# Designs tried in a protein design chat: VHH binders against o75319. Part 158

Target 1, 181 residues: o75319
Amino acid sequence: GNHIPERWKDYLPVGQRMPGTRFIAFKVPLQKSFEKKLAPEECFSPLDLFNKIREQNEELGLIIDLTYTQRYYKPEDLPETVPYLKIFTVGHQVPDDETIFKFKHAVNGFLKENKDNDKLIGVHCTHGLNRTGYLICRYLIDVEGVRPDDAIELFNRCRGHCLERQNYIEDLQNGPIRKNW
Short names: E, the ipSAE of ESMFold2; O, the ipSAE of OpenDDE; V2, 0.75 times the mean of E and O plus 0.25 times the DockQ between their complexes.

## First folded at step 12 (VHH)

Design L18 (framework vhh_4orz_3; at its last look DockQ between E and O 0.47; V2 from the best seeds 0.00; counts 0 for: pae O 2.5 > 2)
Fold by ESMFold2, look of step 13:
Structure L18 (fold): chain B 181 residues (1-181), chain A 119 residues (1-119)
Amino acid sequence: as target 1 above (181 residues)
Amino acid sequence: EVQLVESGGGLVQAGGSLRLFCAASGFTFDYYSMAWLRQAPGKRREWVALITRGGETDYADSVKDRFTISRDNAKNTVSLQMNSLKPEDTAIYFCARQDWDYPEGFDYWGQGTQVTVSS
C-alpha cells in the first residue's frame, strides 16, 4: 500500500550541495497518492524536489534511487531531461561490494559526461540518510581519498542529519577500502 | 536480544479458521510496524499482512478480507486471524519486524508456525 514510510516525516526533505563534490542528498519524494496521509507542510513530491533544488540555484543532472522498492514514485513523475538510475540497495546491513561498485561506476560515468557543467547527482534512499550517506561517503573515501571522519562530517552537515546506523559508521571508519573501477 | 515466537498453527479443513499469535520480546514493541509472512514448500517467502505502529493495516491481495492482523501493545503480541482458509494457504507462517530505517524489508523474524489446510 501507500502507507507513509516509518520515520520519513522526521527528516528534512533536501540537503545542501556538498562543497567540493557533485552530490546532494534527499529523502524519497512521495507521489500524489501519499499526500492524502500528509499535512500540507509534510508533503514532499517529485515536483517539490525540483522546486527546492531550483531554489538553491542548482540543477540535477542525475538521480540515483537507492530504494529497494518502486512504490514511492514512478520515474515518469520526473522531468524527461533528467536521467534516473535505480540501484536496488538492501538496507540494515552494509551494502555489498556489487552495490558499491554500481554506485561508483554510475558516479564516475556521470562526472566524465558532465565535466563541462556543474549539475548535481541527487542521491536518495527512503530517508536520504543511512544508505545514501554510506554510499556517498564510501565513494569519497575510496575514490577521492577523503578521510572517513571528514567524509562523514561533510555528509552530516550538508544533509542536516547525522548518519544513524552504527554498522555503516563502523564500516566507513574502520572497514577496508573497497575496490575501484 | 530480539525474539519473535509464533504459535497457533495446525491442521484445518478448507473453509475453516485459525488464529496465529506472535509473542515479541527484547525491544520496544510499540515503536515498530509488524508483519506476517509465509513460505509454502518449494516457494519463496511472501508477504501476507502488515500492521503499522499507529494500527493501520495492509494485506496481500490473496488474503484480503479473509485475514485480519491485529496487535496488543500491552502484551507485546501481534495476531493473525485467518478465515475461509484454502489449501493454497498451506505454509509456514512467520512473524516479522519492519526495519526502522529500511521499511522495504524486515530485520527480525521467528522460526515460524506450520499451517496446513486440507481439501
Scores: ipSAE 0.504, ipTM 0.767, lowest interface PAE 1.9, mean pLDDT 92
Fold by ESMFold2-Fast, scan of step 12:
Structure L18 (fold): chain B 181 residues (1-181), chain A 119 residues (1-119)
Amino acid sequence: as target 1 above (181 residues)
Amino acid sequence: EVQLVESGGGLVQAGGSLRLFCAASGFTFDYYSMAWLRQAPGKRREWVALITRGGETDYADSVKDRFTISRDNAKNTVSLQMNSLKPEDTAIYFCARQDWDYPEGFDYWGQGTQVTVSS
């Protein structure tokens, strides 16, 4: 499919680093074939992603792609120096324990290997909001011991958009801690 | 609440044409991308065509240049014009609403309409 994903233009391309963490969230970059359907100011390619991260004086050390598709961009569109991890994450429903476990394992592995630098973990789904925000907040709550409302507020502020899926928000606030590690 | 009702299916000879309709109700139709998917006997459901809120269209390679998706927001309908039909187009065709946040998935489906293309 070559169509621009629905509502993709409604969201800020890249948020800010979440202070006290190594996370930065963004919407999915779109490869050059999509640019014919976008105004110049709407373009957000993999190259644009890295330019915007550098403009914030940050550096990506890992990209975690949560989309349930390969159509938006290819891993080879990314610099070979930045690891890319695909975690096929079904949206709509709260991510299952297996998906949560994979995300936590990837984050912890990155942090152990990158203790001597300040590189960021970039996380995205299609809009960089609901699946992305859920998994980042779930990690902060379950692993870092952050209070649910504080994790959600931090994500919302730094992403520049509030989590929209009520079932995701309710699970973060009232659901069980996932100890599937 | 949300309902999607397909019509227009039937039996047609190879090389013929059919037009499918989907009547939508229970939601703000013009806020959603709409799609057609199909399922042939013994096969998995496959995506066929999509039309975005803004009217951009997209097609599976197997139907490109033969099928045309369109929408009428005033009537809350999405249509699929199928030309140059082949026996391998035989399937139940489903109208679906794309999830607003998860564009890779669909949150509501019709019951489907049968299309049979004779060889």
Scores: ipSAE 0.737, ipTM 0.860, lowest interface PAE 0.9, mean pLDDT 94
Fold by OpenDDE, look of step 13:
Structure L18 (fold): chain B 181 residues (1-181), chain A 119 residues (1-119)
Amino acid sequence: as target 1 above (181 residues)
Amino acid sequence: EVQLVESGGGLVQAGGSLRLFCAASGFTFDYYSMAWLRQAPGKRREWVALITRGGETDYADSVKDRFTISRDNAKNTVSLQMNSLKPEDTAIYFCARQDWDYPEGFDYWGQGTQVTVSS
């Protein structure tokens, strides 16, 4: 069925662009079939996502979906002009090296192909927080050389919510650097 | 430690009824949607029924209008009332905690309880 993800309503739909990066995080948009279970002000569809991004005077160039299910929306619900990438990412545990690599590879590929614009990489999991924040921070730390605490602070501030999972935070702060290739 | 303990299974004749119970512990029960799964011999485990935190229910087509899932958050229990049982309902029934961020949509389930429906 089309059940609303738990705690989904508790999180801001869309964060802010992370200064100095091309990242923006948001919670999973829900396709139209979910709207009947939501108050109008709670609705957040793929269309709403793009409207909110536009309100920030930004444009999405890529969406990376980290959810482990395909029930929330379909790629067909997105504009054809915006590539969609699915990286199935298990919740609650630190993403494995393969997942990290896939994410880094996707980001690097996008940046390489989009040097002539300022389009954003939209990243989301269910809540657009823990998995999303970890992988963005992991990228900033491993690839951009950002200090872990700075990466975490930047993400938290821009997302409007703080990373909640201690294992993610601990890994970011004290875990090993993961290979970029 | 998350624990799910099923009970209430047994042998019943076709057309009969059973009520299964699941006792949950080791986590905040009302934070999760709960489900019943079943697995017949030689068959794949299948979803049977689901109940959300708010009490919304969903059922597999094969059991719709015959089975009813309910929960008691005060007692940390989830139940499955099974009416009009059929031989094809014979299976091990599992209580499961839903998590769509895990394979199959569930992260924990119990040891199961055997339900056998005779012709």
Scores: ipSAE 0.155, ipTM 0.572, lowest interface PAE 2.5, mean pLDDT 93
ESMFold2 (binder alone), look of step 13: mean pLDDT 85; pTM 0.858
OpenDDE, second read of step 13: ipSAE 0.017; ipTM 0.331

Design L19 (framework vhh_4orz_3; at its last look DockQ between E and O 0.39; V2 from the best seeds 0.00; counts 0 for: pae E 4.7 > 2)
Fold by ESMFold2, look of step 13:
Structure L19 (fold): chain B 181 residues (1-181), chain A 119 residues (1-119)
Amino acid sequence: as target 1 above (181 residues)
Amino acid sequence: EVQLVESGGGLVQAGGSLRLFCAASGFTFDYYSMAWLRQAPGKRREWVALITSGGDTDYADSVKDRFTISRDNAKNTVSLQMNSLKPEDTAIYFCARQDWDYPEGFDYWGQGTQVTVSS
């Protein structure tokens, strides 16, 4: 279907680069077929994403798509110069260890290959908030040693919206550190 | 506690009509998209119809133009009007709530209501 995801209109399209990291979070861009249901100011296409990133004087070097579907846009809608990786992430549960490991592996690989530039990792789920924020914070906590509350505050501030799912927040704050390998 | 309770199922002759109802409680109903799914004996559960919080609708091709989903936010109900019923529509019908954070899936559904269409 071509339905606009619930509450998608209520979220800022693109956050700000998270200082001290290579992350930027955004909501899922929607291909042109969705624009029939959107006012011009509500549109946020793959092209709009890259324009907004450039307006921040930044450049994407990887997009990690956490959604379970390909109906929102196609990888072909992205510049060929930007690698795209889909990691299917279930939205009603704290991500399992396999999903967390895949995310950590992808980020570490990117950092190795991009150590001589300042390109960003763009991460999105549907709203660019709960699944996205969880995995970014999980990485910062487990790999970078950031305190849970500091990771959450940084994500919330830079995304422009606070994490909403309480079970994600509780797991980040009080749950176990996960394996990095 | 989220609860979804389906009703209105029964036995009907081919070509007939039924209207299903779903009573929702335990959550802020008008914030969520709601759906009907069905499961025939020995088959996988399949999506039938969806209605967004704003009232937009979508249907599986097999039921398009025969089924109509609607909602009443004042009464916290979703309904499914089923016309021109066929034996292949025989199934248990489930009301479901779309996941808050994962709009591609559903996080709650009821016990279902049986619809049987005789030839």
Scores: ipSAE 0.205, ipTM 0.614, lowest interface PAE 4.7, mean pLDDT 90
Fold by ESMFold2-Fast, scan of step 12:
Structure L19 (fold): chain B 181 residues (1-181), chain A 119 residues (1-119)
Amino acid sequence: as target 1 above (181 residues)
Amino acid sequence: EVQLVESGGGLVQAGGSLRLFCAASGFTFDYYSMAWLRQAPGKRREWVALITSGGDTDYADSVKDRFTISRDNAKNTVSLQMNSLKPEDTAIYFCARQDWDYPEGFDYWGQGTQVTVSS
């Protein structure tokens, strides 16, 4: 279906790089078929994504797509030079341990292979907010040893929008550390 | 408390029509996409139709051009007009609210209303 996701227009297309990390978060890009329902200034295609990253003087080295659908855009809409990883992530509930593990492994692998550059890991769900923010913060807390409140604050500031799912916030602040590495 | 209550189901002969209604309460109705899904005995639930907060509609191929979804924000209702009904449309029909943050899923469901199409 070519309908625009609810509240998608309410969120900034792309956040800022999270300082001290390789992460940048954004909302899902929408392929050309969606543009009939958008004003020119509301469009955010895969091409627009790369233009906005470049405008920040940054470069993407990996896109991690957390959506549980392929209707928004296809991997072939992305430049051949940028790897694309799909992690089908069920929303609403806190992501399960298997999903968290896949995310951590993808990030660790990217960082190991990209020691000699400053390329970013782009992460998105539908709004680039709850699933995206949860998994980035979970990585920072569990792997990098960042304090939960600091990870959440950093994500919120750089994304330009605060995590909204209370169960996600509670799990990050008070839940168990996933030591599966 | 979010509640969704379906009505309008019944028995109809092939080629006939039915209109289903869903009364919603406990949330800001006009902020959410609403959907109809159905489940035939022994089968998985399948999506039938969706209407966004802005009024855009989508339909499953099996019902396209026969079913029309609509909403009335003043009354907090979503409706499904079903025309040219076939025996294969026999199912329990569920009203559902789409999760805004996870639009691939639905966060609230009604109890369902039975639609039976005889030949």
Scores: ipSAE 0.757, ipTM 0.876, lowest interface PAE 0.8, mean pLDDT 94
Fold by OpenDDE, look of step 13:
Structure L19 (fold): chain B 181 residues (1-181), chain A 119 residues (1-119)
Amino acid sequence: as target 1 above (181 residues)
Amino acid sequence: EVQLVESGGGLVQAGGSLRLFCAASGFTFDYYSMAWLRQAPGKRREWVALITSGGDTDYADSVKDRFTISRDNAKNTVSLQMNSLKPEDTAIYFCARQDWDYPEGFDYWGQGTQVTVSS
């Protein structure tokens, strides 16, 4: 159905680029069928996403969708020039090693292929916060060698919302480094 | 902590009626769609009825026009009125919270309540 996700309206549609990275986080855009249940100012479609990114003088080069459903929007709703990658990620629990690896692999592949530009990796789950923040931070920690607290602070500041799940935070701060290959 | 507690199950004759209740706590109830699921012996758990936070309803074909799902957001309850019950409706009935970020589309269930319909 077209039920609006819980608390979806409470989160900023799009964060800011994370300085020193190619990451930007946002909440899931909703296709047109959801607009009937939203006030005009609450609407956030795939088109709105790209408009907001442009307003920041940025450009998306990749979208990584971490939601576990396909009901929110269709890849066809996105410009053909922007690759779309789906990584089905279960909510509430720390992503497994396979999911983490898939994410890292996708990011590394993008960076390898996009050295000649400054396009962003857009990452979202439902709210663009917990799963999104965890995987971005996990990458920064495991691959870039960033201190866990610094990664978390950076993400929170740029997203405009703080990671909420203690199990995610705890794993980032004290959990083991995951393999990168 | 999220809790869902079902009640109202029992034994009824074919053609009879039952009303199931689910008491929800530990989360913002009116944000979520709620559902009733059931599992008969030896069968897979199946979706029965769903109600959105806004009150929209949907039903499995097998129960359409016989079952009615409703909710009271003030009391954090979901109900299932079951009329014209059939022996094939015999199952454990579960109240569930919908979450599309889970494989089954639901993230929490109650312990269930037994419904037995005799022929």
Scores: ipSAE 0.473, ipTM 0.757, lowest interface PAE 0.9, mean pLDDT 94
ESMFold2 (binder alone), look of step 13: mean pLDDT 86; pTM 0.864
OpenDDE, second read of step 13: ipSAE 0.436; ipTM 0.739

Design L2 (framework vhh_4orz_3; at its last look DockQ between E and O 0.39; V2 from the best seeds 0.00; counts 0 for: pae E 5.5 > 2)
Fold by ESMFold2-Fast, scan of step 12:
Structure L2 (fold): chain B 181 residues (1-181), chain A 119 residues (1-119)
Amino acid sequence: as target 1 above (181 residues)
Amino acid sequence: EVQLVESGGGLVQAGGSLRLFCAASGFTFDYYSMAWLRQAPGKRREWVALITSEGETDYADSVKDRFTISRDNAKNTVSLQMNSLKPEDTAIYFCARQDWDYPEGFDYWGQGTQVTVSS
């Protein structure tokens, strides 16, 4: 499949850093083979991702890829200096506890290892919206004690697009806190 | 609200042809990629063909050059033309709508239509 994901062009490539956190969200980068279907200003390769992060005077220290596919780009397309973590996340339904715990473990580990710098955790799914927003907000609510509505508003503002899956929003607002043993 | 209804299945001899239709309702059809998947007895469901909102097509290797997926946005219909049918193509064929946000999955399915290819 070399087709571009539906609505991928409708979303901003990269959001802004979420103030008070180490998170930045973006849509999936597309390797060079996709560019023949895109205008120059629509291109968003792995290289373009790092250029846009630098333009914001930020630096990535970790990429967490939530897509359930490897067809869009390969880890080898990223700089060797930036760790890449794949968490195969089933969309549509709310991510399961195993996925949530993997995400929390990765974030906590990064923060512990990177206490002496200000590097960002980059998180993406296909559009950098629903799975991405859910897991970031879930972390803020469960680990940092942020009020659900505040977490969602912060994500929406910084991403430049609002979480759209009502079941995800409902779980964040009214669902149980997921605590690791 | 969302409904997908398949038709056109039946019994055909090896080497024959069938055309499947899927009538869609309850959503803005021309905004979504549509797909056909199939499930043979005792097998997992497998993807067969996809057509994007812009009309781009993609096919599983097993059906490439034999099957053609198409859509008619005015009629909210997606079709699958199946040529050079083989006994291995025997399966229930499902019409599905691709989830736009999770394009690795499908969020709505029809009930399926049986295709049987005799040797």
Scores: ipSAE 0.780, ipTM 0.887, lowest interface PAE 0.7, mean pLDDT 94
Fold by OpenDDE, second read of step 13:
Structure L2 (fold): chain B 181 residues (1-181), chain A 119 residues (1-119)
Amino acid sequence: as target 1 above (181 residues)
Amino acid sequence: EVQLVESGGGLVQAGGSLRLFCAASGFTFDYYSMAWLRQAPGKRREWVALITSEGETDYADSVKDRFTISRDNAKNTVSLQMNSLKPEDTAIYFCARQDWDYPEGFDYWGQGTQVTVSS
């Protein structure tokens, strides 16, 4: 189906690069079939994503899709030069250790292979906020040793929206560190 | 707290009609697609009908042209008009909120209401 996700229109399409990191968060781009249900100014396609990234004088090197569905767009809608990774992540719940590990592994792999450039890791869930923010922050906390509140603040500021789900925030602030390897 | 409460189930003879209701609360109702599911004894839960926030409808083949799903956003309700009921329609019927970020495509459903169609 082509149902627009709830509150999808309320969020900025693309955030800003997180200073000191290679992360940028955005809401899920929608394939063309969704456009009939959107005003022109509301549309945000895979093409629009890349245009907006370019406008920021950045370049995507990897897209990590955290949505639990494949109905929003297809990997074929992306440039072939940008690898796409799907990590099915259930909404509303704190990601499990396996999901966290998959995310960390993907990020570390990218950084290892992209030391010679400054391409970004684009991360999105549905709104590019809660799941996205949690996993990015989890990485910063567990791998980079960033203080939880600093990670959260940095993400919120750069995304232009604040993490909303208390269970995510609580886990980031007070939860245990998850294994990195 | 999200709540979905079904009502309207009962015993009916084959060929008869029932109208199920679902009262929703605890969330912005008009943001979500809503659905009816059913589960017969010994069988898996199956999707029956769906209505989007925009009012678009879809039906399982088994109930198409017999069942009609509707919603009232002012009252936060979803309804299922069931006509030409058959014994094979006997099941517990559940109202559900659609969310594609969950494995089953739904994140909440009610306690269900029993529908029994006698031959």
Scores: ipSAE 0.317, ipTM 0.658, lowest interface PAE 1.4, mean pLDDT 93
Fold by ESMFold2, look of step 13:
Structure L2 (fold): chain B 181 residues (1-181), chain A 119 residues (1-119)
Amino acid sequence: as target 1 above (181 residues)
Amino acid sequence: EVQLVESGGGLVQAGGSLRLFCAASGFTFDYYSMAWLRQAPGKRREWVALITSEGETDYADSVKDRFTISRDNAKNTVSLQMNSLKPEDTAIYFCARQDWDYPEGFDYWGQGTQVTVSS
């Protein structure tokens, strides 16, 4: 089914660039087949994503899709010039070490290959909030040495919505610092 | 504490009907999509039916037109009406809450109720 994900309408489509980082977070764009259940102002397609990024005077250089499905949009709906990476991330529990490693590896590879431009890494799950916020914050904490509460505050402010899944917040604040692979 | 408690299972002859119930507590029920899943002997757990917070429904092809999911937000219940039952419908049936952050997944299940359909 093309059911609109629960609470998807309640979230701002795209956040702001996180200062001092190359990250921007957003909710999952929905391909055209979903639009018949949406008011025009509720629509957020892959094209709408790129328009909103351009309106912020930014450019995406990578999209990391954390959803556990292919039903929301196809990579073919994205400009061919923007790399797309799918990291299947199961919800309800703190992401496992393999998922965290894949995310860190992707980010580090992007930064190496894009050191001479200002392009952003766009990260989304379904709502662009809990899984997205967890992995971005985990990267900032483990790789960039950011204090947990500072990473969480930065993400919340720039996304425009607070991380709410308590087990993720607890793991970020009090869990082990993972070694940088 | 989130709790989902299934009931209404039992033994029924092929061609018969059965209605399952799920009582939910410990969360704001009307904010969540709810589902029924089942696990037959020796098989993985499979999705059966889903009902959204707004009342939209979806069904696995194997049960479409025979099963009906419904919800009562005032009583925090989900039910599954099962008609024209077949021996292959024999399974443990689970009520589940859809994960709001990962809509293809479920974050809580009940303990299940056994449905046995005799040939």
Scores: ipSAE 0.153, ipTM 0.570, lowest interface PAE 5.5, mean pLDDT 89
ESMFold2 (binder alone), look of step 13: mean pLDDT 86; pTM 0.861
OpenDDE, look of step 13: ipSAE 0.315; ipTM 0.674

Design L20 (framework vhh_4orz_3)
Fold by ESMFold2-Fast, scan of step 12:
Structure L20 (fold): chain B 181 residues (1-181), chain A 119 residues (1-119)
Amino acid sequence: as target 1 above (181 residues)
Amino acid sequence: EVQLVESGGGLVQAGGSLRLFCAASGFTFDYYSMAWLRQAPGKRREWVALITSGGETDYADSVKDRFTISRDNAKNTVSLQMNSLKPEDTAIYFCARQDWDYPEWFDYWGQGTQVTVSS
């Protein structure tokens, strides 16, 4: 399907780097076939993503795609120099422990392999909001020891939009720490 | 309480037409994409058509050019016009609401309406 995802236009394309971390969050880029349905200022292609990151004086070293589809863009639409990792993440419900484990493993692997640079981990779902915010905050809480409210506030501020799924927020604030290794 | 109620199903001969309706209640209808899915005897449910809050439409390849999805936000209704019906279109047709944040999920479903196409 080539329809624009519901509410996609309501969200900023790219947030800002989360200070003290290597994370940057954004909404799903849309390949050129979607552009006929968008005004020029609404376009956000894979190329536009990299241009906006560069405009912030940042550089992507990894993209983690949490969407449960391949219809929006293809990995080959990205520069071959930037690794792409797909984690098919079921939305609606809080991500399961296996998904959380895969995300943490990917982040830790990137950080170990990129100690000599300051490249960012770009994370997105459809809107770069709920699944994206949950997994980034879960990582900060479980691995980095950040207080849940601080992690959520940091994500909301840097993304420019607040996490909306109450079950995700509740799990981050009051749920168990996931010990996935 | 979210409710979706389908109507308009029935028996029709191959080459005929039917129009299905879905009456929605219990939520802000014009905020959501709505879809039709079907389940044929002995088969898995398959997606047929979708209409976004803005009126953009999308169709499964098997029904393109034969089916048209539309909505009436004033009446909280989504409809499916089915033309050039084939025996292969025989199925229970379900109206569903798409989760906006996780579009691969349909969070509410109607009970379905039976469509039977005779050869």
Scores: ipSAE 0.704, ipTM 0.847, lowest interface PAE 1.0, mean pLDDT 94
Fold by OpenDDE, second read of step 13:
Structure L20 (fold): chain B 181 residues (1-181), chain A 119 residues (1-119)
Amino acid sequence: as target 1 above (181 residues)
Amino acid sequence: EVQLVESGGGLVQAGGSLRLFCAASGFTFDYYSMAWLRQAPGKRREWVALITSGGETDYADSVKDRFTISRDNAKNTVSLQMNSLKPEDTAIYFCARQDWDYPEWFDYWGQGTQVTVSS
């Protein structure tokens, strides 16, 4: 139950805010029970997440967790002031329309309620890369009208890692626009 | 890069046996449950056998007591011993890794190996 996710150590803990957006992507923070399996410099807890965000002079306003498991950390490990939203997102395959809609709805709701601040939407899956990148890019493409290649490039640059899943990339580039309702 | 390479398929008569092998690389093998899947022509891919990281096994009803899945963590291999083969077992067999976050799914599989059982 406390295995370190595959390749988890290979990814930067936290990306950069995506310019022009309220998005920031990061890999899944791991609760304290995982620390015994990690070198100190490899540790990335919920607390570390917030410290790193603060170091960037940013503030999280929402965390969207796309993982299917709850073993990595508990919502209780987060500050009470930061809403936590779980959107169970199947890995490796293109998210279905329902998942996409849930993500869009959550983002739009947050933006509507947070017009008076500049708090960020933190999005993560396991690595904070593929599922995370797809849904962020899907939002930018479908809702913000961003060109697919621009969205992908922006995400990749800010995350510090490139989307790896070809089916995600292909769908973003050539797939249909998904309904926003 | 995650890689799964299947081998051991072939043509066999009904009632015969085959042993399939899968060589895994590019990931921490002993962390993952592994499975064999198969897909017959015109049919959907179906789960055949599963072995957990701990060595527990499960089988589809159609192959129960005929097939045996095993793994060697030292060699990063998964095997499928298929006995009492039937024509309906004809399919491409895939070695697959179970998704870490969503156990109901498999995230990687190889190119597959063809198994043909003649009547």
Scores: ipSAE 0.018, ipTM 0.305, lowest interface PAE 6.9, mean pLDDT 92

